# VHH binders against Flagellar brake protein YcgR (ycgR), part 66

Target 1, 263 residues: Flagellar brake protein YcgR (ycgR), of Thauera aminoaromatica (c4kar8)
Amino acid sequence: MAELSTPSPASPAPLDGGRGDELEKFTLRGARQILQLLQDLITHRGLITAHTGGGHSFMTAVLKVDEERGRVVLDPSPDPQANRRALAAPRLTCVTQLDGIRIQFPLVGLGEGQDKGRPALFAPLPAEMLRLQRREFYRLQVPLAHELSCLLKAEDLARKPVEVSARVIDIGAGGVAVVVPTGAAEFVIGGTLPACRLALPDGEPIELDLEVRNLNRQTQRNGTEQLRVGLRFAALPRAADTRIQRYIFKTERALNAKARGGL

## First folded at step 7 (VHH)

Design F52 (from C60 with E102Q; framework vhh_7n9e_1)
Fold by ESMFold2-Fast, scan of step 7:
Structure F52 (fold): chain B 263 residues (1-263), chain A 119 residues (1-119)
Amino acid sequence: as target 1 above (263 residues)
Amino acid sequence: DVQLVESGGGLVQAGGSLRLSCAASGFTFSSYAMYWGRQAPGKGREWVSGISSGGGSTAYASSVKGRFTISRDNAKNTLYLQMNNLKPEDTALYYCAKQDWQSGEFPYWGQGTQVTVSS
């Protein structure tokens, strides 16, 4: 059954937990594993989208893990109304990404107070955390030097065909996230973009049908707006799948080698 | 404050038609993609249709494609759903929804309008 907001691996929207058995192997329940993952989120300064129910959410981050008291310390929203909604909510669903891996966890019993004289939100440590290590949910952050682009075939306000060259910011087995100038074309979640062309560094562009999964708008420093579009591969030929996976693996290996002092 | 008010639901026989409306206020309607969702008794919320900010792009769930038509009137701040060839399985509470462009989430939902299709 299709939900109104269909979550994508690149989207901050929560994943449906309706098939618990299928997600069990990706669920962390060990106290040590949960503490380690929360510490990794702190180290990488991971932004968290906290869903408070009723379609409301706010951006937060884990500031600290208080192991002795068994709780996490969260950054409050600058919006007082968002904080009030969070405190009133019976549960928060927290969604984030770490190194291209989707992470989701619940927080129950949110409280308000201070940490070292600064306003903070507190919650007991989650009893479980979902860490999706599946190929479909992995996202490679595309290096700027690769200048990866996707030529999108879309429509303008007059329903005239328009081609937009979009910069690819991340890529996975299931899709890409791209950036386009605001106003370049119109997009809608669930819409199909036929015969788009993904340009990888090696070889001919890959022709793909793409489905729009998420949209968000960002204002740049110079006052122009950029639109971030999450796109799912609607149908992927075997040869195209192989080329995309080869690019992802090759790039990840190169980045890992560089991090260890290689290259 | 964002406000979405749905209307136009009712009781109709299978094969019949209904036109739903959603009156929007509290935001620049013409700047946002708009969506219709539904929830049947005992079932989860289901995505039905979407339309881009200027109306140039539309999308439909496979279950309603060819039978439903989404449209909008930006001058009147109103979203529409024309429902044709209605089936008993279309019985649901229908909701209008607005995506927040900054976060990509759906924090703005209306209260809904009931559609009941008899056989």
Scores: ipSAE 0.492, ipTM 0.846, lowest interface PAE 2.1, mean pLDDT 82

Design F58 (from C60 with Y32D; framework vhh_7n9e_1)
Fold by ESMFold2-Fast, scan of step 7:
Structure F58 (fold): chain B 263 residues (1-263), chain A 119 residues (1-119)
Amino acid sequence: as target 1 above (263 residues)
Amino acid sequence: DVQLVESGGGLVQAGGSLRLSCAASGFTFSSDAMYWGRQAPGKGREWVSGISSGGGSTAYASSVKGRFTISRDNAKNTLYLQMNNLKPEDTALYYCAKQDWESGEFPYWGQGTQVTVSS
C-alpha cells in the first residue's frame, strides 16, 4: 500500500539523485529514535500492513520491543498462509500511520515462536525507519482547466539562457512534475534550476529553486515527443509552502465535491 | 547495442589527480545526458556527477563538489571525469551510465575502472 513511487528493480536507487536525497531527510537511523517510534506505535495501537512481496500483505501490530535481545515482537496473522509467506520472504515492508504521519520500515530475518504462551513473530530491530508527513508524498493531479504553469530558467544546447513555460501535471509538498517540448532546454538529474516561477491561479508567481529529480521522454501515438520532468523544491520559503498547500487543499475539495455530483 | 567503456583509473596518493574517460557507442551520444557513478568495496552504487546532452548543465554529489569536473566531447562520443584532490574515501570502481529515456531508469553501465587512493 505504499503511495510512494518505487524505483524499478533494474534501476540503481543511488543514481536516482534528488529522490534519494529527499527521502534521506525523513529517514531515522538513530537507535534511540527507532526505539521511541516503535514504542509510540505500541502506545497508539498502530495497525501495520506488512507487505511480503508478490502483492501479498497482512495486518499486524508491534506487541513489544525487546531491547535486551534487539528485536520486535509482532502479532501473527490469523491466516496461516500469510504467516508462511512472511517467514519465507527475505524482507517485509511495514507501513503504518501515527498522527497523520506515514511510517515505513523494513524487517529482515523474521522468525516465529511464543510470547507469554501465545504465538508471535519476531524480527531484529530495523536499522532505519522512514517517517513521512502524509502531505510530503501526496500528489495532486492538476486539472487541465487550471492551466498551471512553471517558468523554468535553463540552458539550451548552445549554453544560452532560456526561459521555458512548462505545464504542471502534478504537484505536492515536495515538488512538481512538468511537461516541456522535447529540445526546449537541457536537463540533467541533480541539476539546479534557480529562480523559476510557479504560477498558481491566485496571486503572483512564486519564485522557487528547483532540482531535477527525474526525466522521462514519452512518444505519443501521433509521433510527437514530450519530456516529463520531475522537480524537487530545493528551497521552499514558508510563505510559498503555505500558498502551495492552500492550492492543493482547495483544489482537492473542489474535485471531491465534483465527484459527488456537486457544483 | 549500447556500449560504455571506462578507462583512466589507477593507484594515486591522497591529494593527487586522475582523469577518467568513457567511450560510448550504440546510441546518439550527443542526444543523451551522461552520468558517473561509483561503488566502494562492500557498499552500494553512489551517484557522483551528471552532464546534460550539450554540456550546458552539470551536477555533482556534495562529497565531490569543487574537486571533480565532468565534461564531454560529443564529436568523439567520450565522457570525462577530472578528479582533483583525491581522498582515500574516493576509492571505488567508477562507472559511466546512461539513462533509458522511455523508462527513466539506468540500465546501461560499463564494466567500470578501478580508482585506489592511498593515504
Scores: ipSAE 0.299, ipTM 0.766, lowest interface PAE 3.7, mean pLDDT 81

Design F59 (from C60 with Y32H; framework vhh_7n9e_1)
Fold by ESMFold2-Fast, scan of step 7:
Structure F59 (fold): chain B 263 residues (1-263), chain A 119 residues (1-119)
Amino acid sequence: as target 1 above (263 residues)
Amino acid sequence: DVQLVESGGGLVQAGGSLRLSCAASGFTFSSHAMYWGRQAPGKGREWVSGISSGGGSTAYASSVKGRFTISRDNAKNTLYLQMNNLKPEDTALYYCAKQDWESGEFPYWGQGTQVTVSS
């Protein structure tokens, strides 16, 4: 029996910035909007996880916005090594949240100095900021009993079309994660799988285009390898979006009822 | 030990072409999807293109689609990127990469090859 694993809306892991075209509708580029959002982070004392690349990150906060000089002032890490990594990085990816809204933005040209006699980090104001509701990054862990599957249309190792029935292990508003046997088909991050069929309970399969976002190889206890594939919904029709949201809502509600000691 | 050696970069005029190569060693090249990324000065790494292990599937960033072609020669353990109709915005250090399955990260194993496009 599967349990609901609700992902934290404050997840510190950055979204894939190099593949952010699909996030354009959530991207703020107006100077006034950016300034207001940064000020909100100051007012709410929002903790920021700053990613420097190579799996490294540190905790910081926006101390102030210097509009006259067009820069943001950040709290340095108490770890000198983290500060050195940040200064050496070509870019910081900053991730935080306010009231269940995930906020992500880049900082380029980081420098160090002092603010009112205290050590501080400085960077030019970001040209863009992402602002996402919980719905955009929430993933429902699919109960094993639901036997949720997605029929993937892909190519095999001989470049021939193949259909692979994949088990859906999690689902959100933006996509699904599935598992397939290693070698069942060829996948490449960024590749499109057209006309796949997502089987939800109580209805016909949903036909949709999927984009490969992530690949992870897993070795099971019996030595069998499986591939975990992260898939983004491309051009999701309104009716399909409604059915997926309904499934997520009903499943979450049922799992919460069980967790509270319901039947 | 994984080693990736990029080459083929240089200075080219806008509208020109370059072909990048990546020589791979230290792993079974034919079993891995391979990728090209780039980094312009003062910017983060941008994903450019990818190709599946057998070459059956390819993917491209919207900014390069129709202008760049990724290919591979598994017998030579070599990845290629044919770049046509180059623009000043394509100026960057180009890296080839493979995913680290355990971490999910894309470390750049080589020094990269510099592409500079003048207008």
Scores: ipSAE 0.502, ipTM 0.848, lowest interface PAE 2.1, mean pLDDT 83

Design F6 (from C60 with S103E; framework vhh_7n9e_1)
Fold by ESMFold2-Fast, scan of step 7:
Structure F6 (fold): chain B 263 residues (1-263), chain A 119 residues (1-119)
Amino acid sequence: as target 1 above (263 residues)
Amino acid sequence: DVQLVESGGGLVQAGGSLRLSCAASGFTFSSYAMYWGRQAPGKGREWVSGISSGGGSTAYASSVKGRFTISRDNAKNTLYLQMNNLKPEDTALYYCAKQDWEEGEFPYWGQGTQVTVSS
């Protein structure tokens, strides 16, 4: 398989139709299941990346489900251009995570208006939702308090070496997703970034080679645009793999303990 | 509406050279990474090369590295692939592509340009 845009497990980018047969068993089509999952996203304040095509996306959230009218209400972007792109798109592909489980669903027929006097986006309820419970697709959303970073060794416009400190937004067994400041460096899918340094909270930074697997321009919730880069671990020494897995497990346990024992 | 129009293919002898072009319209060309892929008769599509939005980073499949050079002219909205030291195995329909994530759709691919390398 040599498709250029094949989804990477290191990235929340949409999964393509070439995986249809594999993904059918993870697809929810029951109206009650869909309503419940959307409600869970509301309850957990899940941030959603809505892909509008052309490599563009924006951050949104489900504000409510209007079961009587068969529609979902979404938080509009503070960037008017992102909203215009969404409204012009024939389809939105929404990607999010709930408790580390990847969730993806389409929205067709997006409109705009107001909900109780506030700007809102509306769409019919999706006919299907994908919920991937495979361990290989598990991604820990990195807590903001951890300030996890990866020092990327990349090239600028003139092909000169540049170092970029990127914030790690999610991490799994196969890679990380990072966000980089606009214009900080040049990235291309299939490119290798050698000798990057992943900083975990405990211990020295891990040196590793990363492969660029996905690129996405995201309009963040505050209205700023950032480049999200999906990176796969090209080769991972056993000691590094063990440290990454321990970080994931320890953080997941701490988050579960806080959720259950906290007030 | 994204439009990609490939040109420059043809019949060439082994060891020869060709330069492919891809004329892009319908999007801000300078903001996107661009790619070349190919499909040989009876085979699936394979990735050949990629170039970042500003041209600062490039990537190549191992089968073409050192022989092919990808480049772009953002002022002309055009992507290029310089193919040197061509081999019979390079015979394929060549496509340019812009990365695009759409449910149930593959990346935008052009109509393609045929490259045939004789021995």
Scores: ipSAE 0.347, ipTM 0.739, lowest interface PAE 2.9, mean pLDDT 82

Design F60 (from C60 with Y32F; framework vhh_7n9e_1)
Fold by ESMFold2-Fast, scan of step 7:
Structure F60 (fold): chain B 263 residues (1-263), chain A 119 residues (1-119)
Amino acid sequence: as target 1 above (263 residues)
Amino acid sequence: DVQLVESGGGLVQAGGSLRLSCAASGFTFSSFAMYWGRQAPGKGREWVSGISSGGGSTAYASSVKGRFTISRDNAKNTLYLQMNNLKPEDTALYYCAKQDWESGEFPYWGQGTQVTVSS
């Protein structure tokens, strides 16, 4: 079962189709692995942000895992309204971190009761947990001066092959976000764009297969629309991965140096 | 008002076929990519397939690739899912979905159409 929420910022979260393969490599489904990860959260006293929907969340923690009854026990909020919202929600999306690793899991069928005479929330053990390293979610905002572009191979509205030079607005270990004029090409979440070319400042463009993960429309003052496209690196060779990481590291270091220098 | 109405589900034996339809109204159907999702008993919602606004680009979950075909008829404001070689694991309530451009969420879930595949 794929998680329906994106683990990096609040979304938007597609139905998880085209991201299924990416999330699968980070998804734990083994009962023993899930139990061990939950125990690690208890041991490290990890704080959890539980999202109840509608922009609401509360801070909680895993108090214990009841293996015999197949459930997890959570620390209730001191805010009674937060607890009522949680109990009314069809699902909680729990987000936490252990030593820089982002962990996300759903809880369904939340109930309330007592653990050793103290109020507690409980839910069945999750069937899956996402375990993602922090660097997979780091996004470098690309400086405009770098003029980073990605040549996309896609289809236009008439189903003809088209090449679109898209401006790269952010980049991470797992992908890029680009902007294109609305109508320049057809995109679908989960679709693959083969043999695209990512231009970094140093060296030849990197040839990559990209998967569309996110689409957002932006309307400008003059009525023109631009489309923001989130793209995953589908098949990243070691050499390309090294170049991308080097670019991110060098750019971040340069930006940090300017910030510390005061100008 | 955006409306999506799914139909075409039913009971079918493993190896059989079904064609689902989604009738769309209340928005310019030809301007949006459209999607099929499903929810099986005891599982969360799962993305199944997507199709671009003009129908030129499609995408499929690994579990259905090669067996399902998504298509659309923009003149009729209708989305289709042809399901071949059905497996018991395909048993689910199937939903038609449209992304909200501003939020990126899929708030326009239809009522769904039930597909049950017997072994």
Scores: ipSAE 0.426, ipTM 0.821, lowest interface PAE 2.4, mean pLDDT 80

Design F61 (from C60 with S31E; framework vhh_7n9e_1)
Fold by ESMFold2-Fast, scan of step 7:
Structure F61 (fold): chain B 263 residues (1-263), chain A 119 residues (1-119)
Amino acid sequence: as target 1 above (263 residues)
Amino acid sequence: DVQLVESGGGLVQAGGSLRLSCAASGFTFSEYAMYWGRQAPGKGREWVSGISSGGGSTAYASSVKGRFTISRDNAKNTLYLQMNNLKPEDTALYYCAKQDWESGEFPYWGQGTQVTVSS
């Protein structure tokens, strides 16, 4: 759901490699940035889920950063089996959150010992940390009543230009998902749709270049087929980014108000 | 019942060219976008190129753009990859792929054809 995870080994999708490249812009590699982020986790007593592989994980926390020895000190699990699995694992994937920021980092070379007379786990400082603000991974499900649409500029099966009005079903900082009737236009993952128009409330449509990232065929209850197209914003003007984020924030607040207050 | 069979690989010198083919059967080829991927020694699987069902839209990985050309012949149920100006780093097993529209996953892969580029 909300957690970032390593793709399943059973997944044959080469496009999962492209996701690694997309996450590069959110990856911290500066030693000072890494140290500061780890210290923030200590200060806020952030709980960390450490994934050891094979569907196993345990709860831990950063107890200390030893800058001189270049290592992090972790709280061991009260479960001895969890600690044995962690020590045997070639890599831990650590996932946590801080003030709406998703943080993920690897630890390699885990060892055990003592810190000030108490059992502890030690690992070298991670060479990288993924830091995603909520806005980078959050997707707002668009209420049907908003009638959000995106005019797509594509080609039909006869290689002729076609304009398709697509219903927007979800929206985030990085893109939208839309639905179109099957056969309305040709799509290819990695393809660019130039000069599309996203209709948001309270203003003129926003002109955007979109990149196709995902395709999924869905059959509705009445037997009608729809194509779900995942689209990334290729180059988002600052004013457009501001309008999209404002729409997401206002809609989320309105939905949360209804859920909590009965409004 | 989907089957994909790649061919056309071989040993070639840097700067040379090869044309790969993929013969498709078991589905209506003309209704689906098709893709080429590759796996180099010691590396994971990498997306190379894609082409829409009618051939009007194409996409390429940055590493091959301008050197490779994807095309298709719907009458022959065949996908092609023309590879020009080959580099040693293009050495890989090349395979064609079809996405499952319903799941969005790539469960249908060919067995692949080996491309080796010597320096």
Scores: ipSAE 0.484, ipTM 0.829, lowest interface PAE 2.1, mean pLDDT 82

Design F62 (from C60 with S31N; framework vhh_7n9e_1)
Fold by ESMFold2-Fast, scan of step 7:
Formats: structure tokens, C-alpha cells, sequence
Structure F62 (fold): chain B 263 residues (1-263), chain A 119 residues (1-119)
């Protein structure tokens, strides 16, 4: 019963499957890579949140990988109702984190039995696993003093091209969040804004294509309405990626230095 | 209250076409971007297409791009999805969706219209 959204990386909620194109480069499909990642979860005693749908989830862990039977062995919940929901679910979405790496994978065909005389859950090996570094989801809150902006190329209500200067409120390796006045332009989730210009403090604006990922209306304290637009970098050249990451790390370092110098 | 009512689904042969409609009420339709999503049996909901409030911007999932066309008639408060060259993998319950403007979530989904594509 999932909604189309872009959940926070710090949230235990599963990532949107509609990001297939964006997440493909982080998806492991090699049998050996999948086996190795599952073994890493065992070695590091990674706790897994298994989502059964309908807002229900339970905590589990991979106990072992049974290569001969082509399956994973999972620790059942101490709650019998959670186990019954899991067994009834057509699919589990498993989410975990190891040292800032987010890992997500599906399990289909869950069964129950015993392993070494103890209750256990069994599922076939997943055909794919998503592995994302923390840097892919880290979002720097942009200091107001930086006056960071992005010139968006969009269309108005009359389908006429318009340029909107938007204030950047956060930035990460994968995109930016900006705010624009309500009615300044037309936006649609999944839409592409070509040849936008991201202004960073040091150097010329970076020209890049942006994809709309989320839209939220916000009311400012002065009563003015504005639209928060979440934008993904559609195709980020290495030079642009380097400049954006340099800005993020330099700004984070400066903010950390300021925090250490506080009262 | 927001109400979305889908129609136009049915059983079609692979390679066939269907046109889905979504009748919207309870809000100013022309002020909101509208979306189509689908859910195949045993799978989660997935995004299919979107159209901006004025129709000037559209977006499509890669799996349907070039085959499906989203459109809207703001005078009739109706959203459309023209589906051409249908494939068995397009078999799903198709939903019209409105994003909540303030939260950015998609809490408004219709009851859906079933599309079944036979091989």
C-alpha cells in the first residue's frame, strides 16, 4: 500500500521502487556479490527491519546463507503475530545499515521451520540487493549566508518557458532541495528540467539536468506560500560531482569548526 | 473531500490499446499535478506517469515511455492515460493519484481500474 515519495535515508522506511533508473548503479545482481553481502550482514550482526506491508514490520537478522538449498535463514520475531504476518505476506522488504551503508533487498516465498533445533524463517536468495553509501544520501543544510541558488528552466501555466531563481535549502551527492514562490512555474514529479544552473560560491555556475522527485507546499512565517521542490541530478559529469562534493565537505568542515568554537 | 474515480480498464490482447479516465472532484483540479500509478498482483504500487497542473510538463516511467500518453481536460476535471502496444507485463490495477500539496505525500488514490493483457 505504498505511496510515491522520497523517504529520508535515516528513516527505516523502504526506498521508492520508482527510482529504478537512479538506483540501478547501486543494485547488485551477481550471485557472488549477493552471497558476499549477506555474509557481511552475518559477520557484523546487522539488524534488519523486515517490512511486511500495511505499515507492519519486525526486527530480524540473517543467521546463515544456505548455498546448497539456495536460501537465507532468518531469525524469527519473538512476536508470533509478526511471524504470521510475515509468512502471509507475498513479499518482505528488508532494510539494514552497516557503517553508514544502507542495504535493502526483497524476500519472496518466506517459509518456516527449524535450524539446529530452533525456530527459523527461510526464504530463497534475493535476486537483487541495493547497497548505498552514506554519502549518496547525506544532505547538507545550506547556510543562509551562502545565498546558494539554482536557476531552474521550467514552464508556466500557459506552457511558456520560464526561468526561476530558486533558493537552495539543502544539497547532497544526489540532488538539491529548493524553494520557489507558489505559481512561479509548473512542476511534476518525474519531470526533467534541462540545462539548469547551480551557483556555487567558487567558480562558474554548474549546468546540469534535474529531475523533480518531490513537491511540498510551505507557508513562511510572513504568510507567503512557497513550494519546496526536491530535485535529483539526472546525469552528473565527474567534474560537476567533484565540485559539489568539495562544497559539501568544505561547508560541513566549516560548520563543525564553528560548533566546536561555540560557548 | 477528494474523490477520484477511474474507468476504462478491461481485457485486451497483447499489442492492443486502452484509454483510461479518472474523474476528479472535491478540489480545484486545475491547480494540481496528477498521476497514474499501478499495482500488479503480489507487488507494490509503482509510478507510471504524471502531468503538471497546466499540462505543460509530463513524465513517464521508462517501462511505458513511448507507449503511454498522459493528458488532462481541466474543463471536465478529467485525467486520461492512452495506453498503446500493451504487453502482458502491463497487467495491473491502475490508480489515479493526487499528491497532497502541503505534505507532499500521495494519500489520495482512487479505487482503481483493472487492466489485463493476455498473451
Amino acid sequence: as target 1 above (263 residues)
Amino acid sequence: DVQLVESGGGLVQAGGSLRLSCAASGFTFSNYAMYWGRQAPGKGREWVSGISSGGGSTAYASSVKGRFTISRDNAKNTLYLQMNNLKPEDTALYYCAKQDWESGEFPYWGQGTQVTVSS
Scores: ipSAE 0.461, ipTM 0.828, lowest interface PAE 2.2, mean pLDDT 83

Design F63 (from C60 with S31T; framework vhh_7n9e_1)
Fold by ESMFold2-Fast, scan of step 7:
Structure F63 (fold): chain B 263 residues (1-263), chain A 119 residues (1-119)
Amino acid sequence: as target 1 above (263 residues)
Amino acid sequence: DVQLVESGGGLVQAGGSLRLSCAASGFTFSTYAMYWGRQAPGKGREWVSGISSGGGSTAYASSVKGRFTISRDNAKNTLYLQMNNLKPEDTALYYCAKQDWESGEFPYWGQGTQVTVSS
């Protein structure tokens, strides 16, 4: 299901190259920005998944940026075969995360050598780095106390319109996950639910068209089955996007404040 | 055990039509959403269409919307894909797939039926 599968910020899988135009706004091309981001990866000891193609990858890290020679120094894999695949690859696609923000960049012209007497991999500095805002891919786990709901407009097994009040269990810039009783309505991956209503604590319900992205059946503690439905926002208006983002940041800030208060 | 057997593929000229069938057994067909996917040479698997358990909801990839129609006959445990106005770009191995309730994101795929569209 390539059209319906979107990698999360924590996913090691590289993003689809066909979305290059959509990702341009998140692409860093300034030399200073690239150097700073690579230094941030060093400072935070960010683990990088380097994809060599054909489903192969290995774990690495940026050990050093050699600004004078225009190179990055990478930690080689303890697996010699992984290093050979990397050196033979025309391109590495490197994927990592800093504070929930997905970072992806290409490396071309990989070589091997030594850094301070230890084996190392070397590559020219990337000409570009993708830095996806946490906003686009972050999923807030909705606190149960908020009792967030979404009124879904769908069809039942007899193809008759039904309205189902679904509990929202997570929310992000791109969509929500909800739970409904099994059999409450028909769902199919890729199907559209028009004119659904998302109830946020901050005011009137937001009317949204939602696309079904995933379906998972779950058994509750009491033995009752529920269906978990992943839903993507279709054509989200600016005003609705602003309200959803405001809810997410306000809630995240409150949760972070509680975590900090424990120190 | 789940069995999905696709049929109805073949060679057809651009602008032509084919009807694919998928015979399902080993599970209660009427309780599962069903899907068609395809894989062209040198490409990954691509989702084509889906239909809900009762047939009330359908979905289509943008590339086939308006040309393909998915349907099902729960009494016969059979899934169909009517393909009209076929293009050379539709050349692929076509797979029938069953919703996986446990994983939620990966449907079970059948063996496939080859569709070749000449120009």
Scores: ipSAE 0.488, ipTM 0.843, lowest interface PAE 2.2, mean pLDDT 82

Design F64 (from C60 with S30D; framework vhh_7n9e_1)
Fold by ESMFold2-Fast, scan of step 7:
Structure F64 (fold): chain B 263 residues (1-263), chain A 119 residues (1-119)
Amino acid sequence: as target 1 above (263 residues)
Amino acid sequence: DVQLVESGGGLVQAGGSLRLSCAASGFTFDSYAMYWGRQAPGKGREWVSGISSGGGSTAYASSVKGRFTISRDNAKNTLYLQMNNLKPEDTALYYCAKQDWESGEFPYWGQGTQVTVSS
């Protein structure tokens, strides 16, 4: 599973731990919306990284949308081997970013030919496109002075309930990253932690269900081991989402003001 | 040097059962959560199940929940997947996996064991 906050171009296809379900709300399937987004990529000359599998990719761009034939026209790579790999691939994963928006879509059935006498690649219009705003992948590094914590409800080695107070190190629209002492509880990617309590400054703790999305072990300078746990918000109520976004905005604004005003 | 060796696959009729094993070596097995993934013909890799380092927490893909059970024996450095009520849709090459702590990726996929479920 890739990290939730990474805005970089896609790596080779990862093991899918249910991330497709959470991305469903950001997936466009309407033909008109797909056409409009592709046209926006053409208008803004968006550079696309096309992943062909096996760790291979090439740079391309949408040159034209042929609505009559239901296909997109793509700029081929100057590397003939990259084009040959693309044509042999059962699927391309196309990734781009435009004005803080991450756009990702599959292309299936790639062919080659010419457009107005120039070499071109052709593919049927994608049936879906993923469109993520900055807010969906942005992560605020939580200031230590805020002492932000989340009370996790987890299980121990004997599958008995335990409560762990975890320090929140970053927070975004989709979740938090916390640190816990190694051995405090058992965690597994895909596991659900019900009825956890997120403490924000100013107000009552927010009760919410969390899903484990990432695990990373770290050893501090003093030899103390910590586990970093990436946690996704499950079914976050609008009021809770508003409070979290308000905290992120207020904190970012205060940090920016502090940086501009001097230390 | 990390090594994962899957076994226990085979041909089975719909409604049948199989138990997969993964023998691990070259790393501290009891310090890692372990996972089973699969890849069906013509499809991408799919996460199936996971188990925490001590076995206290488990997770399952919705497609297998209630039918598959993941377990581990840390004394034997072995991961298991008990598969019950198998369906033709479960036909795939099954892989044992562990996460790379540094990158967050799953680079230590084993060679896999083939499961074929006939109707």
Scores: ipSAE 0.586, ipTM 0.870, lowest interface PAE 1.6, mean pLDDT 83

